# VH-VL binders against h3bpm6, part 1

Every score and structure here is a prediction.

Target 1, 223 residues: h3bpm6
Amino acid sequence: MHCAEAGKALIKFNHCEKYIYSFSVPQCCPLCQQDLGSRKLEDAPVSIANPFTNGHQEKCSFLLRPTQGTFLREYDGRSDLHVGITNTNGVVYNYSAHGVQRDGEGWEESISIPLLQPNMYGMMEQWDKYLEDFSTSGAWLPHRYEDNHHNCYSYALTFINCVLMAEGRQQLDKGEFTEKYVVPRTRLASKFITLYRAIREHGFYVTDCPQQQAQPPEGGGLC
Structure headers, positions and changes below count from the first letter of each chain, unless a header shows other numbers; antibody chains are not in Kabat numbers.
ipSAE, averaged over its two directions, is called F for ESMFold2-Fast, E for ESMFold2 and O for OpenDDE. V2 adds 0.75 times the mean of E and O to 0.25 times the DockQ between the complexes of E and O.
[cut] marks letters that were taken out.

## First folded at step 1 (VH-VL; framework fv_sotevtamab)

Design b1
Fold by ESMFold2-Fast, scan of step 1:
Structure b1 (fold): chain C 223 residues (1-223), chain A 122 residues (1-122), chain B 112 residues (1-112)
Amino acid sequence: as target 1 above (223 residues)
Amino acid sequence: QVQLVQSGAEVKKPGATVKISCKVSGYTFTDYYMHWVQQAPGKGLEWMGRIDPEDGETKYDPKFQGRVTITADTSTDTAYMELSSLRSEDTAVYYCARGYYDSSGYSYFDYWGQGTLVTVSS
Amino acid sequence: DIVMTQSPDSLAVSLGERATINCKSSQSVLYSSNNKNYLAWYQQKPGQPPKLLIYWASTRESGVPDRFSGSGSGTDFTLTISSLQAEDVAVYYCQQYYSTPTFGQGTKLEQL
């Protein structure tokens, strides 16, 4: 299942000193059964954006998807993720045991990490050529694929570092790139999947409100 | 450099509440779970629970249910563990420990605080 | 809960000799979909917090000497120190993170 085809935004609202997640603000609180329409909520409900994008519409980006299936339907939170790099024309370049693949479909539900700053228009114009030249190298032939050190991630990171060097920027090792760029996005995506599935199963999902507040306090709130 | 710095030792009477802090530096606080682990004198390690500092979601081990509360303050990059209704059996060193994000909320722990000794006595 | 059992409870090894510590889980910590073992090893010296040595059963943490190695799969795991150094005297713990984290009871490694 593609996340856009789910058709429902996630909503977070406060009641009973809890954060309640649902597809829409219900008429009654699921925890206390109190009518929410006749009483104003202290905090405005917040819309939670879908963290998944159609990777084929993302330019110059690092993409992640499950190796099997889609994030919302089949991802178990533990199976390996497959990664790729987009060009400016909707093609996702990725490296597998079959060599470099140039996918025109299959990445419609992806986590996207933009690789260029908005002011890097010159690099964007060279991007497709750099990516294609990199990808036709003998280094990325099928027989060179190896799960631990010569895989989809090392392919993508090596290309990213080539771009960084071309722009006069410092290269990143795997740990640095993963911690700075991948971890924050995969956390957001995994959280959304957890919320989405719980709401589908139970109609809502509940978490604790943050209990910390600045001192001295000025007035009260739901949390 | 990544550092987890905990508050100092506490001496409490039975029935009291203790609140231990863990201030982090050297990484983005909201990118990792913060876990709490108890170690009674001369005993092994027991996982108590964890928090996602980004949204405040917590999970606790059933053994500590009803007595432990873990919170996080993103404005000061500080996690807290509060343990109420203290008993002599709660005398232990308490550690905060960093875990990577996983959908299960469970991980190995790559960085640990120095530990906070809590002594519960009359 | 997954119960972690270490053996032996304590052992004494001479400097330069091999030390072997075993860890058994009450159920498999191998996740078949990614073929990873959710098992870590820690070293703890008196007055210090635990220090991560090994994760994913056999991956050595950065900065950990190569004399430390982890092996095993499923329910049976081993931490090996190929040539004991004086600074290796410590208590060693295994930990699973396949489900709610649990630790072994610890193995005290002493110099003979």
Scores: ipSAE 0.000, ipTM 0.521, lowest interface PAE 11.6, mean pLDDT 84

Design b2
Fold by ESMFold2-Fast, scan of step 1:
Structure b2 (fold): chain C 223 residues (1-223), chain A 122 residues (1-122), chain B 112 residues (1-112)
Amino acid sequence: as target 1 above (223 residues)
Amino acid sequence: QVQLVQSGAEVKKPGATVKISCKVSGYTFTDYYMHWVQQAPGKGLEWMGRIDPEDGETKYDPKFQGRVTITADTSTDTAYMELSSLRSEDTAVYYCARSGYDFWSGYPFDYWGQGTLVTVSS
Amino acid sequence: DIVMTQSPDSLAVSLGERATINCKSSQSVLYSSNNKNYLAWYQQKPGQPPKLLIYWASTRESGVPDRFSGSGSGTDFTLTISSLQAEDVAVYYCQQYYSTPTFGQGTKLEQL
């Protein structure tokens, strides 16, 4: 047994004219050492959204994870990401040199992109059948795997395009899908990881409060 | 092609404020931190602070805190560094430099501006 | 603050010979969870901005010649130029990015 790091929230609060990030509001300010219970905070602490989810709890979704380790602990920021598609029963379908894998574990810390619109009940009821039928095709056998054009990403995107066509929607190429859906989520994830690692290693992370717009200078125009 | 282009040299009197710009091109401005680094004549490099252009969040070195203000304008892809209460010791070349977050980039300062000389004298 | 200390302050090396520059951090810059050292090396020539050479202590930046290499872990790091070329005459800086960024004082490399 291991514990997933997905779901750990970050807290942002104001003290000493700073923004302080931590896992919880500490008893004493890390900057001035004042008891925060004795000196009430001006504003309520704000929760920072976690960009990661347990992929095994996400239905009909496109998932991203590091090929080795987890985003929060081991990911180095440059190694390739592995992708998969979830069914409705917690199984992640993904394509590798070993063929299509059906994982019941290992995706507990993932970036998730939902693939179905709310109330698409007809597609959801057929999803597991469509995904299994697609995945048992001769196109996705181990010997067909090729790093550049026939890989985990092309497997997932081809299935997504099959779903789009079945719903009468326009197909997406890799660039279109990546820019529209993947890049915005990976940007949020990278920022969260930076904050998380700093808090984990040092106990807190500090940034300056944005400074107010200075009043325009006055009385200098005539000289 | 990634480029960071800084504003030109400035001459200021003691007590004045200087504001230097760094205009970027060739990448998405909001995907990277922008840092400012001071280098006094014949001396080494000193980090002043950084900004996340997506949300305006800043972090400053304590040595410059209270005098330095870093801002970003996403409509023009330009970062700014403003240094107030100038002293002769602030005479230096100021650089903007780009970093990824430690997660995505994997290295600290991959692209630098050409530098802006600020001279503080009467 | 993590204090970065370089040695020597200046170094003169003949063309074709090996140059070695050392960098010491006041505390470890190794992130244990990913086993990466958050340490970079920069080259600065007169009138130019610094140029990134090495990151993660030993990874060469794209376009940097093979003669440049980085080594070390934790608190002790080395930049090596295996065969000095005339164009390598510059000031070299180490930098940690494990926490708030700090630079070494620089090592001036001159041709003998």
Scores: ipSAE 0.012, ipTM 0.580, lowest interface PAE 8.2, mean pLDDT 84

Design b3
Fold by ESMFold2-Fast, scan of step 1:
Structure b3 (fold): chain C 223 residues (1-223), chain A 120 residues (1-120), chain B 112 residues (1-112)
Amino acid sequence: as target 1 above (223 residues)
Amino acid sequence: QVQLVQSGAEVKKPGATVKISCKVSGYTFTDYYMHWVQQAPGKGLEWMGRIDPEDGETKYDPKFQGRVTITADTSTDTAYMELSSLRSEDTAVYYCATDYGDYVGYFDYWGQGTLVTVSS
Amino acid sequence: DIVMTQSPDSLAVSLGERATINCKSSQSVLYSSNNKNYLAWYQQKPGQPPKLLIYWASTRESGVPDRFSGSGSGTDFTLTISSLQAEDVAVYYCQQYYSTPTFGQGTKLEQL
């Protein structure tokens, strides 16, 4: 595992009428070899945020990580993801065949979904106790684990729904939670991984500028 | 129930421009890349380029660079491939295809194909 | 970029017999960090689009019969049909996705 790769952003800049992605702005353009250090670029380089965070620094959050390896190094884009819930002190609670695990490390490269809404007043103060009490329930003993319906995801979602219910909010089923919160983040992560690996292997990645949207005419020249 | 439906066959003269559509259903159009692949008669498959429908960002194969333009209309869930300065060797079946679910560059869903014939 | 070369160009096999198609890449398509080969196989019948059979060199797509299998690593790959059925008569393509996608020239599989 390599924590140094977590949080590393990508740089996107314009040259040769292309978008060029790299880890940093190079001294010379990889396409035309022109010196970029002596002349100002037409547009300022754009930083593309790493979608992965150190989960142990995230409070009251739902975390995703690959079951095998890390996102940037080993993840294949489709293999199973392991999920957990953070407390306020860097511990990731997650459910496996060994029961509820309380991890102080191992989630340094995770997708994080904050679970506290701005209007969930007082929940932060009760979070750690509520999570610990939930997690010591007989429902989450090792012998109750089952890959398809009583697993890390059902553990996390059941806790999330307990929090929502306590706050008078509508509960979510697995499909609803996955579509609303998980899919958009895994989509961004997959795109980032593709860019990252291409840059790592080839030094840079090139795309064309998107087409500018033409302003639609107003009634064929009418007011 | 993922489905990619392409526009019908086209006959064009040399030097003309052709624009082919690919309408998607069964998934969120902006979630996956849309790719275009050319297959000339008796030849294999050649990747032309792709678009990210969410932001319109494109990447083209150098062989088609400058002649191909891929666009997307999110209001109609339709991707387009426009090929200009047509030559007889552009006579081919053109496919849209998506890497639904992965963004890894293999193609699990394909359109039915659009035959473009370039003749004088 | 990566050139994909298939062999043979055409192959005739009797029903029930084993068919073997080879694919070679001009450079390795094995990503050492995840130990995955970025290699797919497609089947194409006349008048139809290609159909994905195998990805990650050896993983069968859902709904693909188990008589289809993929093997190999790095630069040398094989698609095997353990017992040819009549509906397997088609052109087969390998494709790499380690970099910008490229396809092999195709192998035409015919019934003897």
Scores: ipSAE 0.006, ipTM 0.571, lowest interface PAE 8.9, mean pLDDT 84

Design b4
Fold by ESMFold2-Fast, scan of step 1:
Structure b4 (fold): chain C 223 residues (1-223), chain A 122 residues (1-122), chain B 112 residues (1-112)
Amino acid sequence: as target 1 above (223 residues)
Amino acid sequence: QVQLVQSGAEVKKPGATVKISCKVSGYTFTDYYMHWVQQAPGKGLEWMGRIDPEDGETKYDPKFQGRVTITADTSTDTAYMELSSLRSEDTAVYYCARGLYSSGWYEGFDYWGQGTLVTVSS
Amino acid sequence: DIVMTQSPDSLAVSLGERATINCKSSQSVLYSSNNKNYLAWYQQKPGQPPKLLIYWASTRESGVPDRFSGSGSGTDFTLTISSLQAEDVAVYYCQQYYSTPTFGQGTKLEQL
């Protein structure tokens, strides 16, 4: 068997007053060994989508990937992430010590943040030209690369701000962009990676249900 | 700039319940798991459980399951650990500790509260 | 449950000399897919909380002096202090985070 499991969704179900995560609902509960096939679960199992996408299929997007290996297999949660910007033809533009790279492969397991909003009419037609013109400037030559201040992230963010300015939108500084767009997605991805690895190693993962504080009132909502 | 500040020492009788707070500052509370660790006098460290402050999801060590309740209040950036049915053996320093972002669940603990001494005596 | 065992329980080392603390896990804490050991080392001084020194068995936490180093893989791990300073007198703990976190019993390092 040589099938990759990177695209496999996770299942969350409730039994023994616990949340149980697995690749599929098992025949028997891993905690109590009770047959689940003959008894109805009180709540329907929930499918948890894989947060990773093939970046080469994402248009006009900011991508994150580990510098070495893949998120599900090798990423340690601490090592630096490499970032890039996609064009409309499956090419990922990214900045390294070798200058701007234009990758046709290697970003098949990425976190994707779409950059074009529905109200940015016409920008998609100009996107590839803007990205190429931006990327060929003298600012992004190999000798200007510097790990802390002139790197893949500053390259991507500078381009994003050029797009925002062109659309009459407010520019974002590094902290604003990271907090609003990057942190929520990397947090979700980190949790997914940990669930995935635990299930892969042990067959399942268990957490406690926050029943005492999590249930909304019947017939109404808490906001 | 990152600080975890715990509530003060408690003296309780057997059978009582204790609730310890851990107020955080210098980072976004919902971005990191908060763990609780017990250290009995002259003994080592024992993990009790953790909470994800973003959604309130908890995981407990089976030894403490049923007696420990960990909660988080995002409006005050404060985590709580409640331990019920106290025994003399629960006399210990209790620490809150922030999990490293690295694995999302079980990782090294990069920042710790100062500790709260709970004494259980008659 | 993974049991962590440290050795020795205590040791005394002269200032400027090398200190070595060992840690054994009851099962491997090496995750084969990423080749990482889920092992951390902490320093604890009396009246203070533990301080993270090393994670991933050998990666030094930011701000930790380079005299501290971690080594080992799988089930056998070592914390080394190449040249003992007075401020290094403390109890040291190893911790696995491959599964539900467990700590070693601690090693007390004293000045000889």
Scores: ipSAE 0.006, ipTM 0.506, lowest interface PAE 11.9, mean pLDDT 83

Design b5
Fold by ESMFold2-Fast, scan of step 1:
Structure b5 (fold): chain C 223 residues (1-223), chain A 123 residues (1-123), chain B 112 residues (1-112)
Amino acid sequence: as target 1 above (223 residues)
Amino acid sequence: QVQLVQSGAEVKKPGATVKISCKVSGYTFTDYYMHWVQQAPGKGLEWMGRIDPEDGETKYDPKFQGRVTITADTSTDTAYMELSSLRSEDTAVYYCATGSYYDYVWGSYFDYWGQGTLVTVSS
Amino acid sequence: DIVMTQSPDSLAVSLGERATINCKSSQSVLYSSNNKNYLAWYQQKPGQPPKLLIYWASTRESGVPDRFSGSGSGTDFTLTISSLQAEDVAVYYCQQYYSTPTFGQGTKLEQL
């Protein structure tokens, strides 16, 4: 039932000069107990998108998941993340000490990074064969697994670079890929997990509004 | 090498306001929450509040609510803690501290601390 | 808010002997979904900031000597120094991070 929470957005609204986070706008403010239907919120509630998706429904994507359990329930913020690449038929290819695994389940709550642009129709058509051919090479045998330099991440990144080369695009090293695509998503995911667990435990989460000047072209909404 | 460097000691009169800085180096300032902790002479540690430097979101302990303001300047990688309406009971060492954002599920443990700033409030 | 209570307030131990410090939380800091205790231990020497020793109740921070160990679960936790060294004379604090961070009042460890 951990997967049942995947895709559930959080909302943030302003009341009592605070940001209040919850699963839905409550009938009464948790801080002042005023009826929110009688006294309208000054600003519309903001939806905070769930950063997690069912990886088995994502095509041609790089996926991250905890090695044990799920992000929302078990992830401690520090344990190793496992990575994989999806094909077009719900299978997640990933590399471990047991060699290349082809998972039909287990990635229902993942961070997903799409690897193809909308106009890359030719690569999409060839994707499954290209991934399978890559994955059956002698480079990814079980005995070649090595924690530091020949692991799930180097497997995925090497495949991504093969795709980039085939499409005439620049290859990325580990630092470039991690900084550009992985770090921003894991940061957002960590904040979402923190908010989600606080709301599950207490029903809501409260923070102070930042003091911010109005910026052109935006009108200054204040807490 | 991660370092948190705080501004120097302050002596204030009751009713005054103090503003303490915490300059960070060795990591990306916006990746981790910055927390502030008070320690009165010969007493224990009390969490005051924290800021997310990326968006300025703050959370304060109710004991300090209304008197404490935590801010961050991303152009100088510096966090600030301002405490107003000072009382003799506010005489304390103030620490900035940070914990890993990836370890931050409910709250945080603090693996990096500033050296502390002594604030003396005397009448 | 979760209240943290340490015992004893002060403790004197001879060099080479075992020191034991207890910490009790007013409510459980064990998160059932990940089976982790949201509890840390710090060492503070005069004129210095606190230094993290233990997190997740029993995980030793990198660089911390193996004579330091943490144990316990739920509401009752223990920090143990198996063989006291002179440099271990300090005040020790427990801290919960299950909710808004709160610290114990501290235990002063002195050499007997």
Scores: ipSAE 0.011, ipTM 0.535, lowest interface PAE 9.2, mean pLDDT 84

Design b6
Fold by ESMFold2-Fast, scan of step 1:
Structure b6 (fold): chain C 223 residues (1-223), chain A 122 residues (1-122), chain B 112 residues (1-112)
Amino acid sequence: as target 1 above (223 residues)
Amino acid sequence: QVQLVQSGAEVKKPGATVKISCKVSGYTFTDYYMHWVQQAPGKGLEWMGRIDPEDGETKYDPKFQGRVTITADTSTDTAYMELSSLRSEDTAVYYCARHLGITMVEGPFDYWGQGTLVTVSS
Amino acid sequence: DIVMTQSPDSLAVSLGERATINCKSSQSVLYSSNNKNYLAWYQQKPGQPPKLLIYWASTRESGVPDRFSGSGSGTDFTLTISSLQAEDVAVYYCQQYYSTPTFGQGTKLEQL
């Protein structure tokens, strides 16, 4: 429920031959209790970027959010995700059993997939009109909604394919779009959520350093 | 169809090292964590550790720390579990098991390998 | 470590009758932020690997028959088979995944 959740970053540092994840470098190592302020870490801590963004600040993007709650706090990894398309003015267009909704809030913690390349400026200028015209079609009325075949995902993907066709590019089916764009981002998000929750619950999270292949000994003979 | 196929049974002497493989098919290897679980005769299941095949990051149970090494080869979609300094108490069936890495800390395990029996005897 | 304790160690039930297996955790496996219990149930037949039946304490895995149900919260959990079938004879394990994974010792279910 804290407003700053979507903006939190994590750090990763090395101590005790382990990777330690936390919100900030602690004064003492959680594993050995050694004062880290007296002896600086050998390697600088690495920042891990938050994979979630405020969808209302993303333009011309495909957004994913949990149907209930937020990714960082409530999402269970298996429940349905709700999807939407952003316009250039912070509105998220999404399709539900109540028809097309135009949300000004609720997508503050989303996975965002940009739909326009930087060189598609002309398409960006027409985007809001295209999205609105698409969304007022009789195809997306409340009673046309069906969980398996005519839902938030089919609404968003149909619009994306309209944009691809207008740009002379190949259309994508649900499997193709999901594998290419959605899976890599949800994979990244899942690791971040796991780390975030462990740190929030325990103050830190620990993993082992990857094993390095031993270098063969230099010539010198056996003892 | 998802399948995890493990290498065959092994008989080892005390002090030896054993390396068991778990080859996956039917899904993208890097999308799921791979865990290893020990089941000694007449005992329950004990978690040994896990690997993220995408980056090779591991986490081990302290009981096995220093003797177990888990690795993954993304070119062959195969996970490995190496256990060194074998004792008679390490006689067990060893399983690889998959879990979805989305918002779950360490499980549940939805698919398991068939198991590999390792017998440690003099 | 969270210790998982099952009861009974073994149980004999007639075909068509109800089977009940209990599992207790040494500390709560309920995550307060999402109200989910990080508890799973597995079935293991001789010579076979464990098979996931239930996760989140009460959610049935795809393909698992409706006669299997899970209940409970916090530290006390139950697996119920409403009407025993011959193929249900197996050892059943509970598992917590709230922290480093741990399993119960198992309950052997036999046909009476």
Scores: ipSAE 0.222, ipTM 0.698, lowest interface PAE 5.1, mean pLDDT 85

Design b7
Fold by ESMFold2-Fast, scan of step 1:
Structure b7 (fold): chain C 223 residues (1-223), chain A 122 residues (1-122), chain B 112 residues (1-112)
Amino acid sequence: as target 1 above (223 residues)
Amino acid sequence: QVQLVQSGAEVKKPGATVKISCKVSGYTFTDYYMHWVQQAPGKGLEWMGRIDPEDGETKYDPKFQGRVTITADTSTDTAYMELSSLRSEDTAVYYCATLGYDSYGEYAFDYWGQGTLVTVSS
Amino acid sequence: DIVMTQSPDSLAVSLGERATINCKSSQSVLYSSNNKNYLAWYQQKPGQPPKLLIYWASTRESGVPDRFSGSGSGTDFTLTISSLQAEDVAVYYCQQYYSTPTFGQGTKLEQL
């Protein structure tokens, strides 16, 4: 089971008044069997970027992964997500009931939110030390773990706020951080997972075009 | 500030079609599903369907399937709900609404439009 | 579809007294994987859209007064207003989001 799908994009194209999703444009339309190679699609296919990356290759980033399994295979869209912070050497720092873990593997399929902006480049040199010092604090011992208020998310957000304060920036509460940075990415990820699983299982996925009318006898196939 | 602004009240005859708009501001339109909810006079709220504005994917409640069409125009940040073959029973206030999200996923309708009254009368 | 049933249909409570509204789902809205109840409560005043009060059965929405609380799990849920204020006169709805969203029929809360 070495089939990591992180980084694999999907293709969306329009045919038969439907949006059709696949790993690549097929030679024939799966709905009408028309040869797509002999006549170009009227609208260019759109590439849908994979929202998942190998977190161990992301420096100074906030990472999200399912608590159980991977996004593309096991995630059910409802279970809690586990979060962590990367250092500059491929290690993911994360907080659980077992205390702070320093993972060298397991985050190969993650949602990544970069934490350093271009004007914060000096912080990168101090990042690993700040993260390690923060993580060895007595605040993050195993017995302090509580599911609702002292968990992997509060660990990560508290560190992010320490970085923001060090850079003279305003701190973010959980709602602000979640709405601005996490929600757009988890929504995108949820949609990608649905498409990916359908394509893997059936070879393609089809959705209705929003302005689809009852097809006239002459036909129509554009969205 | 997040705002959902709906089009004005409509009066239609039985058999007609009505199309209601919901203009979005204060957030990225393509980041959230847009839902539509019906509230008949003296009755509760009933979910009609939703759209993903990013690609136009829709899902409808079976009760409205075949008569409701939800669309989105990303160039104007506007969602639409079209209900055809109107009956007197379709007289209702119609709302557009978006779900909130947190670390556990989607939780509830956090933002609502002001509502659009549709009256179906002969 | 999951059917949501509220009780009572209407309730009259004196200012400063406790108001209790119940909601029952036809099947469990508790998701075992995350131990969360997919249940919300809304307040609706005449001429206004519904306003979210409570989600995850017991989590209060930001800005909602602490006199509002939600409780329950699985199929039986309660919204409590510990001390009724005049501005709390409204219709209250429960809603499940475990599957295709469905709402209760509403409970009209009036000042006695």
Scores: ipSAE 0.000, ipTM 0.435, lowest interface PAE 16.4, mean pLDDT 83

